# Designs tried in a protein design chat: VH-VL binders against Protein AF-9 homolog (yaf9). Part 20

Target 1, 217 residues: Protein AF-9 homolog (yaf9), of Schizosaccharomyces pombe (q10319)
Amino acid sequence: MAPNTRVSKCQISRPILVGNDAKPLTKEEKEKAPTDHTHTWRIFVEGVDGEDISKWVRKVVFKLHDTYNNPTRTIESPPFEVIETGWGEFDIMVRIFFAPEAHEKALTFYHHLKLHPYGPRMEEMKASGGLVESVQYEEIVFNEPFEYTYKLLSQNPIGDGHGLAVESEPDHPFSQQLEQDEADKLDFAIQEVKKTIEMYKQQVQSLQGQKSSTPVE
Short names: E, the ipSAE of ESMFold2; O, the ipSAE of OpenDDE; V2, 0.75 times the mean of E and O plus 0.25 times the DockQ between their complexes.

## First folded at step 4 (VH-VL; framework fv_retifanlimab)

Design b7 (from h10 with heavy chain Y33W D108E, light chain D30E N57D N97E; at its last look DockQ between E and O 0.12; V2 from the best seeds 0.00; counts 0 for: loop humanness VL .300 < .304, pae O 4.6 > 2, placed apart)
Fold by OpenDDE, look of step 4:
Structure b7 (fold): chain C 217 residues (1-217), chain A 123 residues (1-123), chain B 111 residues (1-111)
Amino acid sequence: as target 1 above (217 residues)
Amino acid sequence: QVQLVQSGAEVKKPGASVKVSCKASGYTFTSYWMNWVRQAPGQGLEWIGVINPSGGSTWLDQKFKDRVTITVDKSTSTAYMELSSLRSEDTAVYYCARSGYRQKSGPEYFDYWGQGTLVTVSS
Amino acid sequence: EIVLTQSPATLSLSPGERATLSCRASQSVEYSGYSYMNWFQQKPGQPPKLLIHDASDRATGVPSRFSGSGSGTDFTLTISSLEPEDFAVYFCQQYSEWPYTFGGGTKVEIK
């Protein structure tokens, strides 16, 4: 088969991790960081279970918030990551370019940068100054890949083809359960924010009502 | 059928702001990007920026970073482009245009366009 | 930014003739064998209409007389036999890098 022939009616998939970690800046770090920055964070694209994805990923482009100098960061070799400081959460565009030999179009993902802990223990986590992690499992599907890509990606199958274990294990921290836990934490946080907003709305209404009842002597 | 319906023509004075709307229908609003493009009378097309309605992330041309805000209302499947500090040079037809594939960021081609909104800036 | 130069600015032809439009990019818009180039048709008072994406793929509903070719920095839109409705302005557009950019357009007019 010509090296540039597509394998007809074939599909192959590979898992990747797109995510970030973050921690509060130390006092010393704050002195060196831009004004108002409160956290250091890392956005990354990694293989699952320590897989070296550089064999089939050529480069990763990260688009940061426009407030950053040179918000477009191109990483052409592992580790595929960007480390920065900041104060706010925002969406990062992650574009993955494949090896030229794969002859595949780039894929784009979006990751919401997480700097703060969420959930019932968020205050405790904040007080501990602990590391925050937010990781997404993504499955890259190649439809009718070139023979090169097919051979390359079939050599080292990860797991049973589903990429992530259902539950986290000591040697495999990334799992579907972990993902769900993160989703649940976010949902909890959103609900808490909604409650807070409602509370403030009620307070404002109460204050406005009191103002209207005070006779302008 | 996919439709993008934009707000009506606007006449503004220099220094004012304008907010153009683009209501999407016939598809899942959050599964595609929404671009804004403008065209001055008798001139070519100029890309302004794009928003991902799912996450709210935006990318703007550097030329517009300080004056343009792109937003979406998911509940109404409507995208907005606000341009502030209007100048005569901002007189143009403004278009919204859908890009991407359903569910995933696919090819970034503009397959559907709004009818355009004329914004006239005159003293 | 990637600058796209279209040529000619105006192309005067008769119905039935072949039209060849050029778009040149200041840098390559190709990666891994894919070219991130679109072609649009625009008629007066109407928004642009997508004709070609990924340099050579026809959009849905586009007649077979329209074809796109090219790679790297040089791209061509060809109309094999002009129909009366094909007289319009044509734009190329790259989506390889931010910001997206358009060519200046080629006006295909009736001779």
Scores: ipSAE 0.028, ipTM 0.614, lowest interface PAE 4.6, mean pLDDT 86
Fold by ESMFold2, look of step 4:
Structure b7 (fold): chain C 217 residues (1-217), chain A 123 residues (1-123), chain B 111 residues (1-111)
Amino acid sequence: as target 1 above (217 residues)
Amino acid sequence: QVQLVQSGAEVKKPGASVKVSCKASGYTFTSYWMNWVRQAPGQGLEWIGVINPSGGSTWLDQKFKDRVTITVDKSTSTAYMELSSLRSEDTAVYYCARSGYRQKSGPEYFDYWGQGTLVTVSS
Amino acid sequence: EIVLTQSPATLSLSPGERATLSCRASQSVEYSGYSYMNWFQQKPGQPPKLLIHDASDRATGVPSRFSGSGSGTDFTLTISSLEPEDFAVYFCQQYSEWPYTFGGGTKVEIK
């Protein structure tokens, strides 16, 4: 196995989350924001289950609407995110880059920024004071990766068997896709629950901190 | 045996609408994105937009945003493109073309095309 | 929007000759060592057919006489020895960002 040789009969996947959250501006935030802005929002690329994706993601480029100053935002270390204020919903280009040694194509995602409650959970979002999340679960698939990438990913496995290297089995591709789709749905549901719990923990911790100490500017 | 079979030619008057269909077979319809591309007679190709059939989300070139609607019917594995407020410069052959979604289902370039649907807009 | 300029508009050649087609992008379509440039062949009454993807990679079933080269903004399609079935129109196409765009085409016609 050499650094510039692809590893045959090998497929490795890594899950990521691409999405945004948003909330209405508080009174204090409104005073610091442009007059017609109504929300703060965060566009991001994150790992699943606390995985540090910077081990294999070199940088993420977010291309915002042209009305933002310096709309092409390059983030070269975690957290891979951009935080802004605004009033409108628009498409954000999200391009993920790997180390040059990996010789892997950059991957481009287009995410429609959501600020307002929507979809099947619209009433839940309204009830939470307009806290909105729009998150897609994506898997990055490395087919016959270069040895650099294989070594890097093999040294940093994710969870119990998820996303580990496997030999390619071309038979039964339909049943494999169905099994992966079901696993993806379960993983996404679990991660949404974990994010909800973490958000609630942070809200509780913030409330406890406000009782214990006065916030400072 | 991937196939994309489009609806037949249409002749329309200015101001009308046209709806072109593209029936897919030989692959899992919801695993690939469907693009629409047009070609005016004797001219080059122009990308109109794309739909993800899984959730129905669409992305359209700004020049078509107000006049084009792209939809799917998952039960029949059929994509549709409707162009409204037709003008004579909309006379073209309209193609559907399949593309992969990231590296998950296949490459992100157009690997299979429909046969094309001629739409003629004239008095 | 990325504008693709193809040249020449027309190549008049005989079977057995070498054809060289150029495509220039208004901005780079390359990142991470990959060029997001494709070449299509189109014959009258037919949809486009993919020949070359990612600047230099031949699509499945495409004869070896077709080759692509270039990077950044400047790309070339070469047909090493024209066969009768190669007389057609050729388009370059970028897919580095939306909207995807096509060049105006180069018609390769029999002299």
Scores: ipSAE 0.313, ipTM 0.659, lowest interface PAE 3.7, mean pLDDT 83
ESMFold2 (binder alone), look of step 4: mean pLDDT 91; pTM 0.918

## First folded at step 5 (VH-VL; framework fv_retifanlimab)

Design c1 (from b1 with heavy chain D108Y; at its last look DockQ between E and O 0.02; V2 from the best seeds 0.00; counts 0 for: pae O 12.4 > 2, placed apart)
Fold by OpenDDE, look of step 5:
Structure c1 (fold): chain C 217 residues (1-217), chain A 123 residues (1-123), chain B 111 residues (1-111)
Amino acid sequence: as target 1 above (217 residues)
Amino acid sequence: QVQLVQSGAEVKKPGASVKVSCKASGYTFTSYYMNWVRQAPGQGLEWIGVINPSGGSTWLDQKFKDRVTITVDKSTSTAYMELSSLRSEDTAVYYCARSGYVQKSGGYYFDYWGQGTLVTVSS
Amino acid sequence: EIVLTQSPATLSLSPGERATLSCRASQSVEYSGYSYMNWFQQKPGQPPKLLIHDASNRATGVPSRFSGSGSGTDFTLTISSLEPEDFAVYFCQQYSDWPYTFGGGTKVEIK
């Protein structure tokens, strides 16, 4: 069998989790962290339901904010994660490289690092001691995969192979509802930032107006 | 100026449904949560639920999960609360109230209220 | 749910007197240095009006005679000198956990 034979008219998909968790630094941790850092956080790429994705993922590259030393972090073995401390939220570029045998191009995702609890479940997060979790469900789709890739990825279908459960279960928290909740949280955060910006704009305008009304005696 | 204007008083029979509206103006409708609170005559305040107008997600008190539906029309900046299977104990003034997470640079919880809608459930 | 108990139920005072209203929560409503407690004033036939947010922050337009204090489970609304327009019902409300809950209210009435 020619090692490079593609399965024609076939599509195979695999779910992954891309996300982060974060918590406030303890007093002791703060003393060891850079000045102004307030949180410890972890960015990760994982399989769904504990799937070992290392069978088909070669490495994951995380691009952190430029303020970090060595902002490009390459993880070549599980767990595919980076743990850091910080104070601000920012976007992390997550590039997933596949096993050479898969002959597939790397995929890029973007994850907004969340450090603070926002949105409708903020109270729940507070109750958990400030733990923040922001996880997105991603589906990796291979079009006309190589036979090797197809065989590998078809051996252990997760669920019905094509979807995220609508509702979360105790043992399976990842669901469409969870995604929606996370989306809502993000949306709320964005709105808060917009409001803040607007407030400052108004303040600036007010100050400018006051300057113009001061009669040059 | 921020304003929340609610629909007029309703008289309903037991078992019926009522839908109260709350029209918002003077702010970005999708940037704040909209809550519903009721107050029975001579009684305290009872929180019913909240909606995110941007995404449409709702959170309800467990007591109302089976009978209350909160919705929004973003095009008209209007929130709705529908209560079904009405009972005499549902007789109350229903309020819509804007809220947002209170941060140093943020908004307030329940900083603006509608004028209230009296819903009377009688045989 | 978090139960809020207000005391006293009724407070009879004269104009010019100091009013002290208490609100006790069944569990702490504090997190990360913030107390998730609001105070409202309500007059007959009107919706509640926000007075205090985050336990001690006066809302916009609220007179300085109103102040909030407390942390954890115990909170106080103080009116330093009662004005005739201050005779009303006052509610505390927590937003630390679902569902949001209100206290039973304290009626401040004229003696």
Scores: ipSAE 0.000, ipTM 0.511, lowest interface PAE 12.4, mean pLDDT 84
Fold by ESMFold2, look of step 5:
Structure c1 (fold): chain C 217 residues (1-217), chain A 123 residues (1-123), chain B 111 residues (1-111)
Amino acid sequence: as target 1 above (217 residues)
Amino acid sequence: QVQLVQSGAEVKKPGASVKVSCKASGYTFTSYYMNWVRQAPGQGLEWIGVINPSGGSTWLDQKFKDRVTITVDKSTSTAYMELSSLRSEDTAVYYCARSGYVQKSGGYYFDYWGQGTLVTVSS
Amino acid sequence: EIVLTQSPATLSLSPGERATLSCRASQSVEYSGYSYMNWFQQKPGQPPKLLIHDASNRATGVPSRFSGSGSGTDFTLTISSLEPEDFAVYFCQQYSDWPYTFGGGTKVEIK
């Protein structure tokens, strides 16, 4: 039977990428697409550096603009993506569902689909023939996960150990304000420790500068 | 500790635009969704849209038919909502409201609200 | 979009009485044991205040006389013994699907 208890004093983070890429349709592709479509695009949720997130993600639901056929797209296995054509930019709801055994609430992202070059990299995108990327790096934090989830994530680290369990003070599971207050307190404490370390470094340097060396080679 | 402070009331003519600000303090601005909700006098609440302040992604109710733009300025921890081509039915109190922590598997609920900004549209 | 229907529109009661407010969704707002339904209280001239999140969880600082229940499409807010400060308008709100929507409200007023 699956474990029924949460692991105390535990936070596990897992990075993901949420975003889209797009490019203009080629002449050949445009002949096979609806006449007013100008781009092909891909909305996705994926792991960093090719990591397989399907170990802990059960499915991803992409809610497209209502003008698309079957605009609620449910993807239950990797790659968690939808590929379409279109002409307009619109908001896509991206909802990530975890395995039922984890007993975790679904996580929702909102993504504005980008088709046209934009932002600081606009000229780079134009130079690439209109290839556009709009991708966010996100970290999913599991606070005091059930033992099943803890075991799964701890035994399957991502990359060179990034996202492994990091023991911290317990977070309040039902208070986002309390969690933020605790994070702010930790940041303050870290800054105070850094100040103390710098003070000791300066004190050591002062003592070394004051010491006279006996004339011995 | 968490505070959302909105800009003052506005009186506008039909066809004009209005831009309402919402300055956040007391929390990490980029870690929570920011929503806009309006309430016409004596009426219920209408969700307008939401922004993830980290990357600027938005989700808007199509009822506003490209009349609304939601943006953020991360350097000042301020969200903005601009509504253009104003109509008399846009007369309402406009609220900003913080919602669920983006990075965690928490729920989506509006735990802190701004004081509201009355926008009156009359000729 | 998901339509939320609240009943009754107005509930006239005296302090100390039990208030029962209903919210019905046009389709299920439940997945994997979680209901994506919240409740708010609003007094004149004030923004809404969160009371209950995810159907049954009281928000921080909300008195124990407030409770939420229900699943699927049918949800209830209960105030076990009304206090003078509880006379207000109450809204339900779903976040199961886009766009997120609110119910029309139930006004709880002094009889």
Scores: ipSAE 0.080, ipTM 0.581, lowest interface PAE 6.1, mean pLDDT 80
ESMFold2 (binder alone), look of step 5: mean pLDDT 90; pTM 0.918

Design c2 (from b1 with heavy chain D108W; at its last look DockQ between E and O 0.02; V2 from the best seeds 0.00; counts 0 for: pae O 11.9 > 2, placed apart)
Fold by ESMFold2, look of step 5:
Structure c2 (fold): chain C 217 residues (1-217), chain A 123 residues (1-123), chain B 111 residues (1-111)
Amino acid sequence: as target 1 above (217 residues)
Amino acid sequence: QVQLVQSGAEVKKPGASVKVSCKASGYTFTSYYMNWVRQAPGQGLEWIGVINPSGGSTWLDQKFKDRVTITVDKSTSTAYMELSSLRSEDTAVYYCARSGYVQKSGGWYFDYWGQGTLVTVSS
Amino acid sequence: EIVLTQSPATLSLSPGERATLSCRASQSVEYSGYSYMNWFQQKPGQPPKLLIHDASNRATGVPSRFSGSGSGTDFTLTISSLEPEDFAVYFCQQYSDWPYTFGGGTKVEIK
């Protein structure tokens, strides 16, 4: 195990995506689901651009609504996700645990599960056959990490202009240097989420085209 | 200089609703989770729930899920807790309390508390 | 849910004495070497004040006479030499699992 020495004057950040997607059950899926369920959905924690976050994430715990069997779901390897069926929208606790060698405290996030088209893009979601996505960009900040964590994260930088602040940071969440870096990361994250949404739309559109090739008799 | 200022005491009849406010100042409101905790007279503390003010996501103790709504108004940096179908055992001081960093590593410390709002439910 | 049992319910002591307060959790509140247990002080008519976070870390501005220890299910708050302002009720609180819960409290009173 690494010594109890933290690396002074260092902040390292890592972007993640926390979110859900959902769609109405197909006829086949509905026959296998409880009779009152209407949607399939997936809650997840992912890296950006296919990054394998399991290098520094040990496990993710998803706490579901009490109506689910075994509502505390522990996922110890990627993909860090839970796939279920249901009918209602509710809050999911997402707790991210790091490698024990990192000596970092677990993080807790909330996510409100979305099943139904919503927001400014509601009509696009309806047009896609009810495919819904609710994804948030999160930054995990390691402040003065232990030497093990510093070496691990320094060896695996994330994207241009992201991930490391080596000079002494004030404790203020939005210091001058941190504010600019956070703004740049936010802009990048918004673009990446938009790309992901467009990719899913393309896949749904292709599937709808295939189903539309069979005329209704 | 972090400060949480709550609305004044309320007297309600059984079956009514009450909405308590908590105005935050001295920090970025959307960067920290906001909790609600209550304390019946002469009793211990009971956690009610928490909201992420940035996205509005909430998690509530099961005991309260059907009767409590927690919301925020980001433009005024104010959190709200509404408790419906009041009964005499809901008589308590209701606190808001700040915890955690939204989007940062850290614990749930409950480092700053509001002054409390006494809600009295009597026939 | 995780039940926190504090003992004793009341601790009658004089200024200058050592106070030892116990908190036992019904299941472990420890993950990866961290204990998700806090301690609060509450005086009459006031909200709780954070003293110790994560079992052993003093919150900002808390005097060094306050210390926390323990792991897993057993936790202790120690006040090495009571001052007049320390006569209050003390609560432990866990945040390892939902719902977050508090102990019933230990009242430290003047003998």
Scores: ipSAE 0.075, ipTM 0.596, lowest interface PAE 6.1, mean pLDDT 81
Fold by OpenDDE, look of step 5:
Structure c2 (fold): chain C 217 residues (1-217), chain A 123 residues (1-123), chain B 111 residues (1-111)
Amino acid sequence: as target 1 above (217 residues)
Amino acid sequence: QVQLVQSGAEVKKPGASVKVSCKASGYTFTSYYMNWVRQAPGQGLEWIGVINPSGGSTWLDQKFKDRVTITVDKSTSTAYMELSSLRSEDTAVYYCARSGYVQKSGGWYFDYWGQGTLVTVSS
Amino acid sequence: EIVLTQSPATLSLSPGERATLSCRASQSVEYSGYSYMNWFQQKPGQPPKLLIHDASNRATGVPSRFSGSGSGTDFTLTISSLEPEDFAVYFCQQYSDWPYTFGGGTKVEIK
């Protein structure tokens, strides 16, 4: 069988985790960090439930914000992660390159780096200095994979095939529920900005109203 | 002026569903959360859930997770609460309430309320 | 969930008197000097009206005779001098944790 034979009419998928964690810098860490940096954060690509994805992932390229020195970070071996300090949230481009034997094109994901907690207790969580985690479940789908890829990825099925468990379990924290929670957090983040804008609009309006009520003596 | 106008009173039979609407005006609809709260006759207030109109994300009290659906129509600035499998104990006035974010504390407060919608569940 | 207990259930007073309403939480709703507690007034046939947010901040348009105090698990709403329009039911509400919860209410009625 020609080494480059594709399995026709077959699809195989593998789940991965793309995410970050972050925490505020300690006083000591702040002294060592660039000026204005407030958090340490880690962006990562991992297998689900501790799967070693290095068997089929060759390297991961993380594109950080342009303000970073060497914003393009290439990780060629596990752990596929980048650890940095910073003060702002931004989108990280995550490009996953597959093993040469897979003969598959690289996939690109985008992850919004989260440094702050979101939700109704945002300030409390911030004040506690707690760890923030933002993880996305991604599914990598190989259409008509090469026989090698198919064999490799079919040997260790994760779960019942395609998808996440509906609910998180102690030994399996990654679930649809977790994904939804993360989505909700993102919504809160967006809403925070909107609310801020609304607040400023109201303030401007109030100031304009006050100006109109001052009788020009 | 901020206004929340709810749909009219409903009379339903046990097992039926009811959908209450809350039309918002006088503010940017997607900039505030919309809560639903109910009050049985002569009883206290019970929080049902909240929706972020911007993204559609919802949080519900566990008690209602299986029976309540909260949705919004951004085009009409209207929030909806649907309660299924109605029971006699669901007889209550249902309120929509806008909640804003308190910047200094990270808290939330309910500053504007709808007029309420009486839902009566009777055989 | 955080349970809020209000006391007394009914408070009978005359106009001009001071009203003191209590709300006790089953667990602390305070962090870093902020208390996630609201107070509402409700009159018959009307929705609740926000009086106090963050335990001690009066909402817009709320008369100065209304004040909120407390921290941790114990909170108080005070009406310094009751006006005829103040006879109503008052609810406390926490927004520290899910689900949001209300107290059972205190009815302030005319003696």
Scores: ipSAE 0.000, ipTM 0.512, lowest interface PAE 11.9, mean pLDDT 84
ESMFold2 (binder alone), look of step 5: mean pLDDT 90; pTM 0.912

